# Designs tried in a protein design chat: VHH binders against o75319. Part 107

Target 1, 181 residues: o75319
Amino acid sequence: GNHIPERWKDYLPVGQRMPGTRFIAFKVPLQKSFEKKLAPEECFSPLDLFNKIREQNEELGLIIDLTYTQRYYKPEDLPETVPYLKIFTVGHQVPDDETIFKFKHAVNGFLKENKDNDKLIGVHCTHGLNRTGYLICRYLIDVEGVRPDDAIELFNRCRGHCLERQNYIEDLQNGPIRKNW

## First folded at step 7 (VHH)

Design m10 (framework vhh_6fv0_2)
Fold by ESMFold2-Fast, scan of step 7:
Structure m10 (fold): chain B 181 residues (1-181), chain A 121 residues (1-121)
Amino acid sequence: as target 1 above (181 residues)
Amino acid sequence: QVQLQESGGGLVQPGGSLRLSCAASGFTFSSYEMYWVRQAPEKGLEWVSTISSSGSTIYYKDSVKGRFTVSRDNAKNTLYLQMNSLKPEDAAQYYCATYDYSWGDESFDYRGQGTQVTVSS
């Protein structure tokens, strides 16, 4: 279907690179079929994503798509030069250990393969906020040793929107460290 | 009105098989992606599989790849999950689900009552 996700228009399309990391977060790009329901200034296609990243003098080296649907855009809508990884993640629930492991593995693999460049890992869910923010913060806490409140603050500032789901925030602040990667 | 009704769960020994069915009504089934999700006691919902509206694109949770097969019959408005080589970790309430994309933030807005899968060790 071509229905625009609820509140999608309320969020900035792309955040800023999170300093000291290779992460950049954004909301889901919407393929051309959605544009009939959008004003020109509201459009955010896969092409628009890459234009906005370039405007920040950044370059994407990987996209991690956390939505569990294929309806928003197809991988073939992306440049062939940018790897795409789908990690099906249900909204509202704290992601399970398998999902967390897959995310950490993908990030670690990218960083190992991209030691000699400064390309970014782009992460998105529908709004680029709750699932996206949780997994990025979980990585920073568990793998990089960042304090939970510092990780959350960094994400919120760079995304331009605060994590909204209290259960996600609570798990980040008080939940166990997942050391399975 | 969206209605989803799962069936086919039961008790099975490790290594056994079950075939789950989901009867859908109240919406244009052939136009919607369908999902299988599960919930073990005291755990959150866990995504298991996605099948596109046409059935041409299918994705699986890593731990079920090669063991589970999702399919759909759009003429009968029915979704299926064939589960082979069942493990104790697969024990859960299984739900077929669809997402009402008008609501956003991708949660499973429409689910059936579920069907219980128990794997006896």
Scores: ipSAE 0.249, ipTM 0.632, lowest interface PAE 4.3, mean pLDDT 89

Design m11 (framework vhh_6fv0_2)
Fold by ESMFold2-Fast, scan of step 7:
Structure m11 (fold): chain B 181 residues (1-181), chain A 121 residues (1-121)
Amino acid sequence: as target 1 above (181 residues)
Amino acid sequence: QVQLQESGGGLVQPGGSLRLSCAASGFTFSSYEMYWVRQAPEKGLEWVSTISSSGSTIYYKDSVKGRFTVSRDNAKNTLYLQMNSLKPEDAAQYYCATYDYTWGDESFDYRGQGTQVTVSS
């Protein structure tokens, strides 16, 4: 189905780079088949994503797709020069340890392979907010030693929208640090 | 009204096999992606597998890859999960799910009680 996800139009397409990190968050791009249900100013295709990143004078080196559906866009809609990683992540639930560790491994691997450039890790779920914000903040807290409130504030400011799910916020603030993976 | 009815769970020893089925009704099954998800006691919900509407594109959770096989029969409105080489960590309530396109986030819409899989020596 070509149904637009609920509230997808309510969110900014792309946030700004999170200073001091390689992360940039955005909502899911929608392939051309969705555009008949959108006004021209509402369209956000894979091409639009890369144009908006370029407008910020940034370059993507990796896309991590946290949706568990294939309906929004296909990896072949992306430039061949940008690696694509799918991590199937259930919405509404705090991601499990396997998902958290897979995300951390992908980020660490990218950073090791991209020491000589300033390319970004683009992360998205459907709205680019709850699952996306949780995993980015979890990485900053667990791996980089950032204080939970500082990580959340940084994400909220750069995404342009605040994390909404209280269970995610609670886990980030008071949950255990996942150091052993 | 979307209805999904899971069956085929049971008790099996480590290394054993089970085949789960999901009977779908109330929507055009052949037009929707389908999912298998599971929940172990006192654990959160885990995604297990995704299958495209045509059945041509399939994804698995890393820990089940090579052991589980998802398939679908669009003529019979039925989804299957063949589970081989079952491990204790696979013990869970298994749910057949589809994505509700009208909801704000991607979360699974469960229309049944699921089917219980127990793995014990």
Scores: ipSAE 0.268, ipTM 0.647, lowest interface PAE 4.1, mean pLDDT 88

Design m12 (framework vhh_6fv0_2)
Fold by ESMFold2-Fast, scan of step 7:
Structure m12 (fold): chain B 181 residues (1-181), chain A 121 residues (1-121)
Amino acid sequence: as target 1 above (181 residues)
Amino acid sequence: QVQLQESGGGLVQPGGSLRLSCAASGFTFSSYEMYWVRQAPEKGLEWVSTISSSGSTIYYKDSVKGRFTVSRDNAKNTLYLQMNSLKPEDAAQYYCATYDYRWGDESFDYRGQGTQVTVSS
């Protein structure tokens, strides 16, 4: 269906680029079929996403979609020039090692192929907060050696909303570094 | 009231096969995306597969691609998971599920009781 995800309207559509990284986080864009339930100012379609990124003087080079559903929008709704990667991730629980390694591999591959430009990696789940924030912070901690509290603070500030799930925060602060991808 | 009932689990040796079924009732099955998820002891829920309402669009967890096949029969309100070349790491309680839009964060509020899959030599 075309039901708006609970609390989706409560979150900012797009955060800011995380300084010192290529990451930008946002909530899930909703295709045209959802617009009947939204006021014009509440709409956030795939087109709206790219307009908002452009308004920040940024450019997307990759979208990583962490939702486990295909109902929100289709890859065909995105510009042909921007690669799309789906990593199915269940809400509420810490992502498993396979998911974490797949995310790290995708990010590392993008950075290798895009060293000569400044294009961003756009990451979203439904709200662009818990799964999104966890995987971005996990990457910064495990791959870039950022201190957990610093990674979380940077994400929270740039997203404009704080990570909400205590199990995600606990794993980032006290959990093991995920090696062997 | 949404009801989901899984069956078909059991004990198999590595490399073996099982076919899981999920009987759905209490909602218009043909209008909903359906999911298979699993949970091993002391671990969280893992997404395994998504199938669209029509059955035409299907996605799999990377570690099961080429080994598992999801399908559905909308006339019978039944979801299936064919599991081939089973590995010890596939051992888990398997649930069919659908999403409840009330919760927004894509947890599986509507799940069956599950069916246990054990893989051992």
Scores: ipSAE 0.305, ipTM 0.665, lowest interface PAE 3.7, mean pLDDT 89

Design m13 (framework vhh_6fv0_2)
Fold by ESMFold2-Fast, scan of step 7:
Structure m13 (fold): chain B 181 residues (1-181), chain A 121 residues (1-121)
Amino acid sequence: as target 1 above (181 residues)
Amino acid sequence: QVQLQESGGGLVQPGGSLRLSCAASGFTFSSYEMYWVRQAPEKGLEWVSTISSSGSTIYYKDSVKGRFTVSRDNAKNTLYLQMNSLKPEDAAQYYCATYDYLYGDESFDYRGQGTQVTVSS
């Protein structure tokens, strides 16, 4: 147990809202049991997540958790007013069509139900970078018609870190549009 | 050294059933979340199921819900996957897996050799 994820400290906790979208990306929050292994300035709990979103004058309306594990934090650690969706996503591999479809369906459903507000879709994996960036960019390219390079640049800028996995970048730039949404 | 050994695969007709087993050694099995993942020829890894260390929390891939049941026996260090109503799309090499706590990205670095499931008339 309770080991801090490799390189987790190397990443900013929360990015900025991606302008023109409802997306905000962040790294996985860690429950209180992890705080014994962290300096006070390194802590990033579910409470810290909501505080940092509020500091940006934003509000979360949905959290999409792309990690495989339930160990980092419990859904019960989140406010009951914010829906939580778990989409188990394999790291290192380009997500399969079922995963891409599920992500697109969740985003589309949120947007239809939240037309009258400006609440954000928070997306995270372990580092809030590769799986997170891939699925957000895939949505923008396939559904919103954004050019691949523009989607990637927007994500990188707003997250504060560049997508690291070359296979993800290559699929976004040169891969087929997934029409399974 | 983490060691995982899958068994129970085979050839079944559509609608058939198989029970997969995974024997774990080299780590404290009862402290680790376990996974079933699969890979069809020339395709990437697909997550199939997750079971918590205690067995109390379980998740399934949408396409297998109601057909597959994951379970574990911590006294025997064994993970199971009961597969019912098998479809041609379920044909794959099946692996049991756990994540590497040191790397923090759940890439299924600790997985066994796998067991082959073939669904054909």
Scores: ipSAE 0.300, ipTM 0.658, lowest interface PAE 4.0, mean pLDDT 88

Design m14 (framework vhh_6fv0_2)
Fold by ESMFold2-Fast, scan of step 7:
Structure m14 (fold): chain B 181 residues (1-181), chain A 121 residues (1-121)
Amino acid sequence: as target 1 above (181 residues)
Amino acid sequence: QVQLQESGGGLVQPGGSLRLSCAASGFTFSSYEMYWVRQAPEKGLEWVSTISSSGSTIYYKDSVKGRFTVSRDNAKNTLYLQMNSLKPEDAAQYYCATYDYLFGDESFDYRGQGTQVTVSS
């Protein structure tokens, strides 16, 4: 189907790089078939994503797609030179430990392989907000030792929208640190 | 009005098998991507599988790969989940969903009853 995700138009397409990190968050790009339902200024295709990243003088080195659907765009819609990782994550629920560990391993692997460049890890779910913000903040808290409130504030400021799901915020502030070993 | 009716759950021993079915009505089933999701009593909702409208592209949660098989019969408007080598961790209420009536997308609440899977250990 070509149905536009609910409230997708309400969110900025791409946030800013989170200072001190390699993260940038954005909403899901929509392949060409969705453009019949969008005004020209509302379009945000995979190509549009890369153009907007370049406009910020940044470069993507990895895309992590947190949606559990394949209908919005396919990996072949992305430049072949940018790795794509799909981590299927149900919205509304705090991601399970398996999902959190997969995210952490992907980020750690990227950083080890890209220590000689400044390429970004692009992370998105449908709106680029709740699942995206949770996993980025969880990484900053658990791996980088950032205070929960500071991680959340940094994400909110750079994304241009505040995390909306109280259960996600509650888990970040008061939940346990997830350790992989 | 979209209606999704899950069935086929039950009690099974570890290592056992169950086949879940989801009867869909009220929409053009063959045009919609379908999902299986589950929720255990003390856990959140977990994505299990995604199947494209044609059935040609399928994805599974890592912990169920090689044990679960999703399929669909577009002529019968039915989605299936064959579960083999069941583990205690698979015990949950199982739901089928589509993107217009999703539970677990940021914009939607689940619609449907689910089917209970219990694994005695």
Scores: ipSAE 0.443, ipTM 0.734, lowest interface PAE 2.8, mean pLDDT 88

Design m15 (framework vhh_6fv0_2)
Fold by ESMFold2-Fast, scan of step 7:
Structure m15 (fold): chain B 181 residues (1-181), chain A 121 residues (1-121)
Amino acid sequence: as target 1 above (181 residues)
Amino acid sequence: QVQLQESGGGLVQPGGSLRLSCAASGFTFSSYEMYWVRQAPEKGLEWVSTISSSGSTIYYKDSVKGRFTVSRDNAKNTLYLQMNSLKPEDAAQYYCATYDYLWGDEAFDYRGQGTQVTVSS
């Protein structure tokens, strides 16, 4: 099926850049085939994503797609100038160390290659909230040394929605630092 | 009602091979993206592989690339996972899955009993 994801309409399409970082979070863009099920003001295509980022005077340099499906949009729907990385992450469960490691490696590689610009790392799952918020916060805590509660508060404020899953929040606050990179 | 029935698991030595099958019914199999997922004791569910509805687009977990091959037969409503060069880390209960309509792609819909893969070491 071409049904829209459950609760997808409940979330703001795009958050704001997280100050002091290169991160911006958003919900999954939906290709044109989903638009027949959406009112005009509810549409959020890959094109709409880039328009909303430009409206904030920001520019994407990388998209990290944390969904485990290919049904929402194709990488070909994105501008060729913006790299796309798929990291398959199942919801409801704290991401495993391999997934955390891949995310950290991708972020570190982007930052190393983009020292001379201010382009953003765009991160999304289905809602741009739980998997997205967990991995961004995990990076800030483990790599940047941010205090867990500060990372979570920063993400919540900038995304415009609070991280919902208690197991994710508990792991961020009290779990071990993943020293992968 | 989605029904998924896995088979083909067993005990194998490190370096051995197994072929898993998943018989699907209760939905239009040829219209759905399918997944293989696994769960070892005391661990969370791990994604292993994705195959598009047509079979033309395939993805694998990094640690199984080059060793596992997913395929499907839409005429038979069957999904397969060929596993070669099995390692102790591959020991798990294996499930075929689709996405959960109630949660979008937030969770896998894996309704079968799964099939157990044990790698002796």
Scores: ipSAE 0.489, ipTM 0.755, lowest interface PAE 2.6, mean pLDDT 90

Design m16 (framework vhh_6fv0_2)
Fold by ESMFold2-Fast, scan of step 7:
Structure m16 (fold): chain B 181 residues (1-181), chain A 121 residues (1-121)
Amino acid sequence: as target 1 above (181 residues)
Amino acid sequence: QVQLQESGGGLVQPGGSLRLSCAASGFTFSSYEMYWVRQAPEKGLEWVSTISSSGSTIYYKDSVKGRFTVSRDNAKNTLYLQMNSLKPEDAAQYYCATYDYLWGDETFDYRGQGTQVTVSS
């Protein structure tokens, strides 16, 4: 279906680049078939995503899609020059170690291959908030050594919305560091 | 209304095989993306596999790639999961699910009662 995700309109389409990192978070873009259910100012297509990133004087080098459905948009709706990676994650659940390691591997691989540019890693789930914020913060904590509260604060500030799922926040603050990958 | 009924679970030794089935009714099965998810007693729900409505696009959890094969028979409204080379870590309750983000809950809208897979070590 072409049903607009609940509360999708409540969130800003795209956050700001997280300073000191290559991350930028956004909500899921919706392909053209959804536009008949949206006012012009509510539309956020894959094309709109890239336009908003350019408006911030940034450039995407990778999109990581954390949704577990392909109904919102297809990889073919993205420019051929921007790699797309799908990491299926169930909402409401803290991602399992395999998912966390897959995310870390993708980020580390991108950074190694993009040392001579400043292109961003775009990360989204449905709202660009809970799964997105968890995995970005988990990366900053486990790989970059950022303090949990600092990682969460940075994400919240740059996304323009605070992480909502208490189980995600609890795992980031008090859960174990995932070292092996 | 939508109903999903899993079967085919059981006890198997490491390295063994099982074939799970999911009988779907109450909706146009051939129009829906389908999923296999699992839950071990001390873990949350884990995504295992996705199959597109036509069956043309398939994805697997990394740890099951090469061992599990998902398929569907749209004429019979049935989803399958062939599990080979089973490992103790695969022991879980397996659920057939579909996702349509109906109420914005970011989780599966419909899933069956599940079928238990036990791997004796």
Scores: ipSAE 0.297, ipTM 0.652, lowest interface PAE 4.2, mean pLDDT 88

Design m17 (framework vhh_6fv0_2)
Fold by ESMFold2-Fast, scan of step 7:
Structure m17 (fold): chain B 181 residues (1-181), chain A 121 residues (1-121)
Amino acid sequence: as target 1 above (181 residues)
Amino acid sequence: QVQLQESGGGLVQPGGSLRLSCAASGFTFSSYEMYWVRQAPEKGLEWVSTISSSGSTIYYKDSVKGRFTVSRDNAKNTLYLQMNSLKPEDAAQYYCATYDYLWGDEGFDYRGQGTQVTVSS
């Protein structure tokens, strides 16, 4: 089916850039076929995503899609000039080490290749909150040495919504640093 | 009502092969993207593979690429996972799933009992 994800309308489409980082988080864009089920002000297509990023005077250099489905939009719906990376991540569970290391590798590769610009890494899952917030915070904690509570607060403030899943929050605060990537 | 029934699991030695099947009913199978997921003891659910409704677009977990092949038969409402070169790390309960219909993307809609894959030593 062509169903709008539950609670998708409850979340802001795009957060703000996380200061001191190259990250920006957003909810999943929905391709044109979903628009008949949405009011004009509720629409958030791939085109709408890029327009909202430009409205903030920012530019995307990479999109990391953490959903495990292809039904919401196709990579072909994105500008050809913006790299797209799919990391299939199951909701509700803390991502496994393979997923965490893949995310870290992609971020570090982007930063190394984009030293001469200020382009952003756009990260989304379905709501742009739990999986998205977990992986961004995990990166900040493990790679950049940010204190867990500071990383979580920064993400929550910039996304405009607080991480909801207690198991994700507990792993960020008390879990081990993931190494060997 | 979505109904999914997995079968084909068993015990194999490292390097062995198994073919898992998932019989689907209660929905228009040919219109839905399908998934294989697994859960080992003391671990959470791991995504293994995604196959588009037509079967044309397929993705795999990095650790199973080249060893596992997912396919589907829309006329028979059946999903398959061919597992070759099995490793001890592949031992798990395997479930077929569709996307979470009611809650969007918070997890998988896996309603079957799953099928157990055991890999000795």
Scores: ipSAE 0.427, ipTM 0.728, lowest interface PAE 3.1, mean pLDDT 89

Design m18 (framework vhh_6fv0_2)
Fold by ESMFold2-Fast, scan of step 7:
Structure m18 (fold): chain B 181 residues (1-181), chain A 121 residues (1-121)
Amino acid sequence: as target 1 above (181 residues)
Amino acid sequence: QVQLQESGGGLVQPGGSLRLSCAASGFTFSSYEMYWVRQAPEKGLEWVSTISSSGSTIYYKDSVKGRFTVSRDNAKNTLYLQMNSLKPEDAAQYYCATYDYLWGDEYFDYRGQGTQVTVSS
């Protein structure tokens, strides 16, 4: 099935770069087979993603896909020049430490290899909100030393939508710092 | 309606093996990506493995790589999970799951009772 994910249309396709970081968040791109169920203005394909990033005068250097399915698009739908990393996460649950450390390792590796450019790390789940916002904020809190409320506010402002899942917000504000694996 | 029935769980010692099965009916099994997920006592649902509709593309949770093997038999509408070198951390209720296309990947659609895997002396 070519069903559009519930509420997917309710979210902005792509947010703004988070100032002071290399992160940009967006909702899942949908391959061309989904476009029969979408108005032209609602389409957000992998190509549309890269066009919107370019319109902001930004460039993607890595995509981290947090969905657990390949239904929406395939890595082959992306430009060959942009690395793609799949980290399987399920919605509604705070990601486990293994997942958090995998995300941190990928981000740290990218930043080390891209010190001489300003390319962005694009992160998405289905809506580009809860799992995406959690892992980005977790990185800012644990690695960059950002205050939890400041990280959440920065993400919300730049994504254009507020984190919705109270368990994710609670873990960010009051949960332990994940320093090592 | 989608129906999933897991079997093959049991008690094994650390280092032991089990083969789980999931019998599917009520949908075109060969057209659906399938998943194994697990839930340990007092823990959340954990993704274990994904297998594409054809069986050609497979992914595993990092902690089970090299120990678990997922496979499917589309002619028999059956999904399998071969578990080797079992650890105490693998003890959980195991479910096979489909994808709920209406809700996206916010949830796994798991319908069965699951099958219990216990790892102890």
Scores: ipSAE 0.495, ipTM 0.754, lowest interface PAE 2.6, mean pLDDT 89

Design m19 (framework vhh_6fv0_2)
Fold by ESMFold2-Fast, scan of step 7:
Structure m19 (fold): chain B 181 residues (1-181), chain A 121 residues (1-121)
Amino acid sequence: as target 1 above (181 residues)
Amino acid sequence: QVQLQESGGGLVQPGGSLRLSCAASGFTFSSYEMYWVRQAPEKGLEWVSTISSSGSTIYYKDSVKGRFTVSRDNAKNTLYLQMNSLKPEDAAQYYCATYDYLWGDEHFDYRGQGTQVTVSS
């Protein structure tokens, strides 16, 4: 359906690039069929996403979609030049090891293929906050050796919203490093 | 009231097969995307499969691709999961699920009691 996700309007559409990384986080873009339920200033379509990133003088090289539905937009709604990866992730639960491994593999592959440019990895779930923040922070902690509190603070600052789910925060701070490659 | 009732679980040997069913009532089943999710002891929910309202678009978790097949019968309000070549790692409580469109896809608002799948020799 064309129902706007609960609290979707409460979040900034796009965060800032996380300094020292290739990550940028945002909430899910909504295709044109949702516009009847939105004021012009509330609209955030796939086109709006790319416009907002260009306004920051950044360029997307990959979108990782962590939602488990395609009702919000279709890959066909994105520019043909930007790869799209779907990783079905259930909300409210800490992502499983298979999901964490798949995310890390996609990030590492992108970085290897994009050594000669500065294109960004765009990551989103529905609100661009909990699943998105968890996986980005998990990558920084496990792969880049960033301290958990530093990773969380960096994400919160750049996203413009703090991670909300205590189970996600607790796993990042106290959980095991997932060495699954 | 949305009601989902799973059946078809049981004990199988590695390499065996099971067919799970989910009987849905209390909502317009043919208008909803449906999901199979599973949970092993002391683990969170794992997404297994998605099927569109018409049945035309289907997705699977990487580890079950080629072994599991989801289908639906909108006339009977029933969702199915055919599981072949079962592995010990597939042992879990299996749930059929859907979500309230108002809440988006953050979590499964509606889930049945589940059906237990055990894989052992």
Scores: ipSAE 0.340, ipTM 0.687, lowest interface PAE 3.6, mean pLDDT 89

Design m2 (framework vhh_6fv0_2)
Fold by ESMFold2-Fast, scan of step 7:
Structure m2 (fold): chain B 181 residues (1-181), chain A 121 residues (1-121)
Amino acid sequence: as target 1 above (181 residues)
Amino acid sequence: QVQLQESGGGLVQPGGSLRLSCAASGFTFSSYEMYWVRQAPEKGLEWVSTISSSGSTIYYKDSVKGRFTVSRDNAKNTLYLQMNSLKPEDAAQYYCATYDYLWSEESFDYRGQGTQVTVSS
């Protein structure tokens, strides 16, 4: 089915670039088949995503899709020039170490290959909030040495919504650093 | 009401094989992506494999690639996981899963106990 994800309409489609980083977070784009269930102002297709990024005078160089499904949109719905990476991430629980290491590896690889440009890493789950915010903040804390509270505040401010899951917040603040790169 | 019933687990030696089955009822099985997930003692829930509604698109956890094969029979409303070259690290309670469309963060809803896989020399 083409059921709209619960509370999806409650969240801003795209946040702002996180200053000092290459990250931008957004909620999952929905392919054309979902538009029959949406008012025109509620639509957020893959095309709409790229239009909104361009309106901020930014350019995507990579999309990391953390959703656990392929029903929302297909990689073929994205421009061929933008790489797409799927990392299946279970909702509600803190991502496992393998997921964290995959995310870190993808980000590090992108940054190494894109030193000569300012293209962004777009990260999303269903709402672009909990799984997305956790993995971005985990990267900033573990790899860039950002203080946990500063990483969380930066994400919340730029996304326009605060991380909601207390277990994610507690792991970021008090959990161990994951060092297997 | 959605129901999922796993079977086929058991005790096997390292290097052995098991075939897990999941009988689905209460929903249009052929319209849903299906998942195999597992939980080892004192660990969180871990994704193992995903199969699309048609069976044409399949993904695996890196550590099981080349050893596990997921498949489905939409006529029989059944999901399968063929596990070869089993390792001690594969020992876990295995669940078949699908997400409830009402749960926006794709956390899985489990209706049964799963099936236990033990790998021991």
Scores: ipSAE 0.065, ipTM 0.497, lowest interface PAE 3.6, mean pLDDT 88

